# VH-VL binders against p40593: the designs that were tried, part 36

Target 1, 148 residues: p40593
Amino acid sequence: MIHPLIQRLTTTLGYPLLDADGLDRQVRTQPFSVLFFAGDPQRFPEALDVAVILPELVKAFPQLAPALIAGADEARLQGRYGFSVWPSLVFLAGERYLGCLSRVLDWGEYLERIPAILAGENEDLPRIPVLSPESGTPSCSPMETSES
Below, E stands for the ipSAE of ESMFold2; O stands for the ipSAE of OpenDDE; V2 stands for 0.75 times the mean of E and O plus 0.25 times the DockQ between their complexes.

## First folded at step 22 (VH-VL; framework fv_concizumab)

Design bb5 (at its last look DockQ between E and O 0.05; V2 from the best seeds 0.00; counts 0 for: pae E 4.2 > 2, placed apart)
Fold by ESMFold2, look of step 22:
Structure bb5 (fold): chain C 148 residues (1-148), chain A 120 residues (1-120), chain B 112 residues (1-112)
Amino acid sequence: as target 1 above (148 residues)
Amino acid sequence: EVQLVESGGGLVKPGGSLRLSCAASGFTFSSYYMSWVRQTPEKRLEWVAEISGSGGSWYFPDSVKGRFTISRDNAKNSLYLQMNSLRAEDTAVYYCAKEFRSGKYYFDYWGQGTTVTVSS
Amino acid sequence: DIVMTQTPLSLSVTPGQPASISCKSSQSLLWSDGKTWLNWYLQKPGQSPQLLIYEVSNLFSGVPDRFSGSGSGTDFTLKISRVEAEDVGVYYCMQSIRWPYTFGGGTKVEIK
């Protein structure tokens, strides 16, 4: 049903695989969550790298309760959390959206950005993002531009 | 009428495995979360697993996480509980339970139960 | 886990008299949407549990109106206004606000 590297997160590591109802239950139970939106690894190959990295992120940030989003629900939930790029990691405090990190990042970037997200530096973001034509598409990360 | 019929219980030694089945009828099976709830010899009720209507989402309490798996076959209107690495404390009557409706976490119908005994 | 404590553990009632069962939770069962996720079940002798009351006070289909539920926050009560012989069994409260769902220890109701 999912790529083997991603599947091991649920079957071997015991991460919940959530649909929308499951997500509602998760946010009621967990103080902090990191939700993995893997997408289709053939279309978004970086999802496999994030699948390998995510268990290490959870070890580094043990307050995070990891979960994988069921593929059938990813598109519907995309607008709720305001990301437009796969793969994405979405961070919640209870039911409150804290921010997200898209694509694969360097380890150092995770170590810098995740604490900032958990500290609430994104408190200006709406709880449920709304799209505005003048503001463009909401995006959580990456924001980096290479210079030469 | 909603009917839930459990089967597959029995006597098993510690460390063994057992697979429970629940045959469902009288409702659109694939539309509902299903759960397993067990009742210990002391008559304590414990929720032990849930699964979404599609079978794509599931959750377990810590007491059985990693040892039990829940699955369903919507073509056969059947719910399953695979129990591995069984322990004495898993001895119970196991009930198949239907959730009331989507987004409501109440069990409106229960089966008759199947008994699992884990003993030497 | 949310601990659910029921009192009394058993109750012996003269037929036709009222009965009252208390259920207390270790945490509030009120969610931010104003719903309170507390339910009651009855297990009659030799039967599986059956739903009586959901969300504190709503009677499930076919449940007699002599049953009622009340309470808020952490304190909940099931009342039977006039106990009948068919009401004997073990009553359980259950919270479904958070995983893992948990049940009270049960209250056995008997007729004297």
Scores: ipSAE 0.248, ipTM 0.710, lowest interface PAE 4.2, mean pLDDT 86
Fold by OpenDDE, look of step 22:
Structure bb5 (fold): chain C 148 residues (1-148), chain A 120 residues (1-120), chain B 112 residues (1-112)
Amino acid sequence: as target 1 above (148 residues)
Amino acid sequence: EVQLVESGGGLVKPGGSLRLSCAASGFTFSSYYMSWVRQTPEKRLEWVAEISGSGGSWYFPDSVKGRFTISRDNAKNSLYLQMNSLRAEDTAVYYCAKEFRSGKYYFDYWGQGTTVTVSS
Amino acid sequence: DIVMTQTPLSLSVTPGQPASISCKSSQSLLWSDGKTWLNWYLQKPGQSPQLLIYEVSNLFSGVPDRFSGSGSGTDFTLKISRVEAEDVGVYYCMQSIRWPYTFGGGTKVEIK
């Protein structure tokens, strides 16, 4: 059963629920899209927070066409964009990948990062998601106990 | 007032090439998806191509895929359709069409069209 | 591709009488957002197509209220409550739910 907060996006706010064919239509007809990959909210409780934040982001950035990815298609469509963390907001200019914001962020971070992501709209080249391997485990550099 | 003016139509032999142009005015051209729609001699309407506002995305039906290219120059408020390997079935009036707005998948304005005739 | 079928092919109407045009789609035009992506165009003699109705029943700006659209799923109707001389032309339905966009074959409306 879809969680009520996630279901509200489609039933109350009228956000499209996209399968693979719907996504192809979305990227074809929308100048900018924000795709919500919620995942399972039991596994990823932050998905519920993002479901609350997303409508406010759309108000702050009215050029973004929001959409929810259908749960049955999430795994397939995740492979297209290369993100590994749930939930994720995927930003597109038409079919061109602009970037993603994973987990729940502070409101100020969304307001700072989204303009920078959208500023890539004039680039003719699809931004391949650089899988930054720098989800580096914080190297706990051992504190050298200076034996003085 | 929104204006769309097509040009570049003409008579061409099968296998030939043509480049159509559409001059747009009266709206923020770069903010809208643009399409080409053709009308056959039998008066059938066929969608031919679509391009995003930035020009970063474009789409074609299978009937013209690999033969036609769509492009735009937003600084010149111009839309283009490059047609290669033309066939007799490509004979039509070609219209430039503006999408209404983001999230609205219909055309609110059409040009007067330019005629393309592919004949031996 | 979605096939759009219009009936009748032609209609001859006495001025002031009503007209009705049917459009059927081979698949549902209802999208997941609850919108139905069926549009109507009129092409007057010697002119380009012009938008009449979008999303089944919404009149485009400047379109007279004698025009109306209805329907759901796969069955749609355009009605003219009182046909005028300026309504002469070919009417086309269009689906835009999925790529490629497809048009009906048209219905020619003439005055008797």
Scores: ipSAE 0.052, ipTM 0.675, lowest interface PAE 2.8, mean pLDDT 89
ESMFold2 (binder alone), look of step 22: mean pLDDT 93; pTM 0.950

Design bb6 (at its last look DockQ between E and O 0.04; V2 from the best seeds 0.00; counts 0 for: pae E 6.7 > 2, placed apart)
Fold by OpenDDE, look of step 22:
Structure bb6 (fold): chain C 148 residues (1-148), chain A 120 residues (1-120), chain B 112 residues (1-112)
Amino acid sequence: as target 1 above (148 residues)
Amino acid sequence: EVQLVESGGGLVKPGGSLRLSCAASGFTFSSYWMSWVRQTPEKRLEWVAEISGSGGSWYFPDSVKGRFTISRDNAKNSLYLQMNSLRAEDTAVYYCAKEFRSGKYYFDYWGQGTTVTVSS
Amino acid sequence: DIVMTQTPLSLSVTPGQPASISCKSSQSLLWSDGKTYLNWYLQKPGQSPQLLIYEVSNLFSGVPDRFSGSGSGTDFTLKISRVEAEDVGVYYCMQSIRWPYTFGGGTKVEIK
């Protein structure tokens, strides 16, 4: 069952629920999109906070077309954008990936980071994030305990 | 007032090329998606191309894909359609069309059109 | 592609009488946002197409209230409550739910 706060985005606010075909249409028809990858709110309780924040972000940045990714398609569509942390807000200019903001952030951080993400629209080349396989391992460099 | 003025139509031979232009005024051009729609001699309307406000995204039907390119110069409030490898079935009046709102891909304003005739 | 079928092909109407035009789509035009992406255009003689109605029933700015749109899913209707001489032209329905965008074949409205 979809959590009421997440369901409110689609049922009350009229945000589209996007499957793969819906996403293709969204990126084709919207100059800017913010895609909400909520995940399971039982696993990722911060998804509920982001579900509350997202409508306020859309008010602050009215150029953003919001959408919720359908839960059945989240895993498939995550692979397209290469984020690893849930929940995530994915920002697009048409089909071009601009960036993502994962977890819940402070309101001030959203206001600071979103303009910088959106400023990437002037790049004519669709930056599909090349999932370089290498960046995923945080090299936990073992702290060399210098035995002095 | 929103104005769209097409130009560049003419007579061309099959396999030829033509470039259409649309001059836009009366709105913030870069904020809107733009399309080309053609009307055949049989009066059928056919969507031909679409481009985003920034010009970073564009789309075509299979009927013109690989032959037509769409571009824009936002500094000049101008939309372009480069048509290559023209065919007799490309004969039409070509309209520049403005999309109504961001994310709503219906056309609120149309130009007067420019005529393209592809004939031997 | 979504096929748009309009009926009738032509309609001759006495001024002041109502008119009705049907548009059928080969697929549902209802999208996940709850909107139905069916639009109506009028092309007057010697003019470019002009928007009448968007999303089934919303009148475009400056369109007279004698025009109305209705329908759902795959079946849509444009009505003119009282046809005037200025309503002469070809009416087109259009779907904008998916690419390619497709138009109906048109319905010619004439005055008797």
Scores: ipSAE 0.110, ipTM 0.670, lowest interface PAE 2.2, mean pLDDT 89
Fold by ESMFold2, look of step 22:
Structure bb6 (fold): chain C 148 residues (1-148), chain A 120 residues (1-120), chain B 112 residues (1-112)
Amino acid sequence: as target 1 above (148 residues)
Amino acid sequence: EVQLVESGGGLVKPGGSLRLSCAASGFTFSSYWMSWVRQTPEKRLEWVAEISGSGGSWYFPDSVKGRFTISRDNAKNSLYLQMNSLRAEDTAVYYCAKEFRSGKYYFDYWGQGTTVTVSS
Amino acid sequence: DIVMTQTPLSLSVTPGQPASISCKSSQSLLWSDGKTYLNWYLQKPGQSPQLLIYEVSNLFSGVPDRFSGSGSGTDFTLKISRVEAEDVGVYYCMQSIRWPYTFGGGTKVEIK
């Protein structure tokens, strides 16, 4: 069952729900995209927090075209972008992967990291999936690169 | 032996609503993206909507966004276009069109069309 | 939106002679996968459009080999080597690289 907060993104706010073919169409039209991989909120409860935050991120960064990824294709696309934990936000310029942000972050961290991602300055993450990824995927999570 | 049969066209007043249907046969309907394309009285072709095989993804040009909705019933092999807040410029022959293959973005089969006239 | 411009608007052809239709796009139709998303349709009198050529130069199934397509980037051509009576109608180019998909204004082909 789709949780109402996630369902609101598609039904009320009009965000596309993309399968792989839908993603191909999105990247042809949108100069920048933010893709929401929500997963199953029973397994990944932070997905509900990101579902509340995502519309506010789009307001703050209006060049971003938001979309949700359909669950049937999530596993296939997860390997392409190298995130390891749901939820994740994946950022694209056209079809080019720019970076991702996993789990829920504080607002200040979004405001700091998203501009760097959009400028193409996030060089510490894979831009394309590798055939044999390194031991463990690079994390999009703040707990692995943030100062505490 | 692909067949697409549109219905539901007619005469409506500006601001009115109309629902178009397309009955599909001769292919695995749920496997293909479907589109609505219209032809104006000036013979211009305009793409107006598309929907994924599952019905989970849909797209519209800005000219109809917010006024038209697209849906499908895969159990009945049927595609629908709900048209609200109709304007004179929506007057056209509306075609149901089948996408060629997954990941291909052109229409290999079209129906015969149904005519929508928006007039006072 | 990508503007598709066709020339000429109409064309009168003596049967058995060649015909050539030009289509120009306002942006490149070449995608990063190496494919060019330019397609051609024919609408015969009283009929719905039918696919002739996809991805610049590939003939759709059942289309006679007197039809051919060529071009790259923004400039494309449809050729009919010997026009027959059944080729009468309006020819449309279409880009399918980006939403909204857009069509050219059409080229009407008639027999002299």
Scores: ipSAE 0.044, ipTM 0.662, lowest interface PAE 6.7, mean pLDDT 85
ESMFold2 (binder alone), look of step 22: mean pLDDT 93; pTM 0.950

## First folded at step 23 (VH-VL; framework fv_concizumab)

Design cc1 (at its last look DockQ between E and O 0.27; V2 from the best seeds 0.00; counts 0 for: pae O 8.3 > 2)
Fold by OpenDDE, look of step 23:
Structure cc1 (fold): chain C 148 residues (1-148), chain A 120 residues (1-120), chain B 112 residues (1-112)
Amino acid sequence: as target 1 above (148 residues)
Amino acid sequence: EVQLVESGGGLVKPGGSLRLSCAASGFTFSSYYMSWVRQTPEKRLEWVAEISGSGTTWYFPDSVKGRFTISRDNAKNSLYLQMNSLRAEDTAVYYCAKEFRSGKYYFDYWGQGTTVTVSS
Amino acid sequence: DIVMTQTPLSLSVTPGQPASISCKSSQSLLWSDGYTYLNWYLQKPGQSPQLLIYEVSNRFSGVPDRFSGSGSGTDFTLKISRVEAEDVGVYYCMQSIRWPYTFGGGTKVEIK
């Protein structure tokens, strides 16, 4: 049974409940999305706090289309974004991953971090190590021929 | 042939509730997104609700969020719209609409509609 | 919400003459997938809306070739090359690039 505070997001606030097909649709129709991966609130009590905070975040950042991930699809869709901590808010620009905010944060931290995430400035994006070709320019140190 | 037949329309007072039904045939119902679209007395078309083939994903406009619920019974090839807290501005012909296919966001077939009148 | 603006509001056409309806969106209907989410519907008198054109220019099944759609970005046109009596009704453009889906106000086509 979905916890009433989480259910309120879909039933009262009208946030979409997304399965895999719904997520694919969401990213194709919304410029920016915030996906709520709540998890089990018995296992992760902070999910209830995030469920209360999320509507206020959406008011603060009206460009974000909020959605709740369906519990049956959470594990599958978690694998797509690679977060390991619950609950998580996943931020997308269309299909592009922007970042994740896991657990419950202070309101001030959300206000600070979300703009940077939306700007694509999030340092926690796995920098694919651009293997800089080690231009091993062999420093030909000239052998000083000591003429003795 | 694709057929969509709406029912459940009627006269209701403001604050009342009504449940619309749509019986679908001529296609694999569970494979398609379905929507409700209404037409106002002024002939304006308004999208009202959408639901995924599985029934696990749905969308609403702000005008009906928190008041309307969309659901489906794929075993009965039926789509539903539960309308609560009805307002005068909800007065319209309500159409059941089939989406063309997954990932294509247009309605290829419409029902004949059912009339909902919200009046004191 | 995306605002869809249709012009004209009404059009009276002599049979066999061409007709043109404009639809403008308040933002681009081109998505990153390369598709443009603009559709046209016809509602004949006493009937439900029916799909005419999807994704700007694709005729739906059974739609006569006298109907054509064009446009890009925010500006779209539906053309009827030779209007027939059966083409009488109200034409609506619709965007489906984002929720909520929104319709134009309609263009009434009548025969002179």
Scores: ipSAE 0.013, ipTM 0.638, lowest interface PAE 8.3, mean pLDDT 88
Fold by ESMFold2, look of step 23:
Structure cc1 (fold): chain C 148 residues (1-148), chain A 120 residues (1-120), chain B 112 residues (1-112)
Amino acid sequence: as target 1 above (148 residues)
Amino acid sequence: EVQLVESGGGLVKPGGSLRLSCAASGFTFSSYYMSWVRQTPEKRLEWVAEISGSGTTWYFPDSVKGRFTISRDNAKNSLYLQMNSLRAEDTAVYYCAKEFRSGKYYFDYWGQGTTVTVSS
Amino acid sequence: DIVMTQTPLSLSVTPGQPASISCKSSQSLLWSDGYTYLNWYLQKPGQSPQLLIYEVSNRFSGVPDRFSGSGSGTDFTLKISRVEAEDVGVYYCMQSIRWPYTFGGGTKVEIK
């Protein structure tokens, strides 16, 4: 049973819920995508906060085509993008990985970081998702640095 | 022998609702994406809905989003299309179609169709 | 949406003669996986569509060898080497590279 707040994204707002084949269609169809990896809300309760925020992010960045990733395929697709923290928002230009944002952030931080992600595309990333995960996918998590 | 049998078509007034069914046999139903494709009176073919083998993911073109829902019951080998807020332009023969899933997204088998007429 | 344009709109063929149907897409149907997502269907009178050709040139099971497909990118052709009476109907090309899946407007083939 999926959580009602997450269910409303797909049933009320019409966001697609994608498995791997559906993701292939999404990246072929949409110039820019934001993929929501919610994980298990009991393990990752911030996923519910992101579920509330995501429609407002899409309104602020209307070029982004939102989609949710089906729980059964999260592990397969997580390896492709290399994130290890849930929830995560993964940003794509077509099939090309641009970056990700993990956990829940302040609104102002989304407004600052999303334009930077969209502007800084990395042409070294493969254009298509592979049917199986491969190593070398960039991580969403911040690199180790000194405390802020 | 793959067989797909649609049912539930009929005459309905604009704004009404109708539920279509498709009975599947001759293949492992739960392993395949299924689609509904309609053919208008002008003989145009239009894809209208797609659902994953597990029934947990689905897709619609903009023309029917928010009005149609697709579902399946894998225990009964059955596919469904719930059509709400019907309009005259939804008049068509509705086909149940089996997809080939291994990266080859095409309709390899079609049912015989069920006719939906939306008219006052 | 990807527009699929078929020519001719109709074709009247003497039995035993060849026929050729063109399909052009508004965007390339070649994806980075190396596959071209173009399919052909035949709808005989009073029947549902049936798959003839998948992935440009592969005949579906049970399709006679007089049917062949070719093309690349945006330009595709279906050929019937010797048209028979059972080949009458409407032929549709279809792209499956991305949503929404779209079909050509159809080419009616009839015998004269």
Scores: ipSAE 0.105, ipTM 0.667, lowest interface PAE 6.0, mean pLDDT 85
ESMFold2 (binder alone), look of step 23: mean pLDDT 92; pTM 0.948

Design cc2 (at its last look DockQ between E and O 0.46; V2 from the best seeds 0.00; counts 0 for: pae O 5.6 > 2)
Fold by OpenDDE, look of step 23:
Structure cc2 (fold): chain C 148 residues (1-148), chain A 120 residues (1-120), chain B 112 residues (1-112)
Amino acid sequence: as target 1 above (148 residues)
Amino acid sequence: EVQLVESGGGLVKPGGSLRLSCAASGFTFSSYYMSWVRQTPEKRLEWVAEISGSGTNWYFPDSVKGRFTISRDNAKNSLYLQMNSLRAEDTAVYYCAKEFRSGKYYFDYWGQGTTVTVSS
Amino acid sequence: DIVMTQTPLSLSVTPGQPASISCKSSQSLLWSDGYTYLNWYLQKPGQSPQLLIYEVSNRFSGVPDRFSGSGSGTDFTLKISRVEAEDVGVYYCMQSIRWPYTFGGGTKVEIK
């Protein structure tokens, strides 16, 4: 059974409950999204706190289209975004990943971090290591032939 | 043949409520997204609501968010629009519309519509 | 919201003559999947809207070949090669790339 506080997001507030197809639709149709990966609230009690905070975040940042990820699809969709901590709020610009806020944060931290995430300034995007081609310039150090 | 038949329209006062129904036939109802689209007296078309085939996903424009609810009963091949806190600007012919296919977001069939009039 | 602008507002056409309707979107309707989410509807007098063209240029089932759609990005055109009496009505373009889905204001086609 979905916890009542989480269920309230869908039933009372009208947040979509996204499966994989619903997510593809969401990212196509919404300029900005905040995806709530709640997890199991028995395992991750902070999910309930985030469920209470999320509507207030959406009021503070009205450009964000909120959605809840369906529990059956959480594991699959987690793999898409690469977060490891529950609960997580995943921020998207269309299909573009902007960042993630995991666990419950203080309200002030949300207000500070979300603008930076939305601006695309979050340095914590996993830099795909651009394998800089090691320009192995062979330093041909000339062997000084010591003429003794 | 695909058929969509709307009902439940009528005259209502501002702040009132109304529930529209759409009876669907001629296709596998649960396999398709469904929408409500309204046409104003000025003949402007406005998308009002959308719901997934399973009924787990729904979407609204800001103009009706928090006031309207979309639902479906797949066993009855029925689509519903619960309209609360009705306003004069909600006056329109309301059409039930079927989406073309899964993953496509255009309407291939429309009902004949039901008229909603919100007036004092 | 994506604004859909249709021109002209009305068109009076002699039977057998061609007609052309323009639709412009405030944003590109091309998505990363390669599809362009522009559709055309016809509402005949006293009837509900009916799908005419989907995804810019695809005629819906039963739509005569005298109807054609074209365009890309933000600029789209519906053409009728030879207008018939049954083509009378209001034509609407629609975008479905983003919520809310939005329609053009319509173009009324009449016979002279």
Scores: ipSAE 0.021, ipTM 0.656, lowest interface PAE 5.6, mean pLDDT 88
Fold by ESMFold2, look of step 23:
Structure cc2 (fold): chain C 148 residues (1-148), chain A 120 residues (1-120), chain B 112 residues (1-112)
Amino acid sequence: as target 1 above (148 residues)
Amino acid sequence: EVQLVESGGGLVKPGGSLRLSCAASGFTFSSYYMSWVRQTPEKRLEWVAEISGSGTNWYFPDSVKGRFTISRDNAKNSLYLQMNSLRAEDTAVYYCAKEFRSGKYYFDYWGQGTTVTVSS
Amino acid sequence: DIVMTQTPLSLSVTPGQPASISCKSSQSLLWSDGYTYLNWYLQKPGQSPQLLIYEVSNRFSGVPDRFSGSGSGTDFTLKISRVEAEDVGVYYCMQSIRWPYTFGGGTKVEIK
């Protein structure tokens, strides 16, 4: 059973609900993608807030092709993109990972951070995330600020 | 032996609706992506819809997005295309097509087609 | 969308003679996995399209070896080494590298 607010994204707004094969097709087709990993909204209720916000983000950044990730593939794909918190929005250029934003943020923070992600101002990661010897798990990075 | 049989075509006025069906046999239907492809009176081929084996992923070109929906009933081995807000340019023979295995995106088997005519 | 351009629009061929059909795409069909996503279909008179060649040069099951495909990048060719009466129909190239999948305009092959 999918929550009605999440279902609205796929059934009324036409966002694809991707399995692994569908993600392969998406990255071949779309120059930029935003992937919504909602998780279980009963466990992660902020997913419903992101579900309401996501269509407005797509209007603000029309180059982004939105998609949801099927629940059966979330854990498998979570390891690929290196986030550990639900909900998450994962940003891609073709098949290349650009960055992610976890949980729900203020609108102004989305407007600040998404352009930086799309411009490539995050640490570049491989399409398949790797664990380095210096770190135990990958995670979404917030944008750093400078005081100078 | 793979068999695909389309039905549900006919004459309809602009703005009307039709629902096409495709009965599948000879393969494990739920394991494969399925597509609808149409052929215009000028004999041009146009891909118009795709659906995943589970029925939870679907895709459309912009020309039909928002007007067409695709679905499947894996218990009945059936594929469907719901066509709303029909226009004259939707006049075509509509084929259902089976995709090859995952990672290979071509249509290895096609049905015989069903004709949709949109005319006043 | 990737535009697929076929030439010629039609061929009239004496039985036993070769035929060649060109297909050009507006973008490269080579993907980062090393494969080129170009396919050929034949629609015989009164029939639905049938798969002939996949991934540039691979003949589908039951396709005679007089059919061969070649090319790379954006330029592709289908050749019939000796045209037979059963080869009459319309040939289409198709790209499957990305949505929307698109077809060439078709090349009608007939016997003279």
Scores: ipSAE 0.275, ipTM 0.714, lowest interface PAE 3.9, mean pLDDT 86
ESMFold2 (binder alone), look of step 23: mean pLDDT 93; pTM 0.951

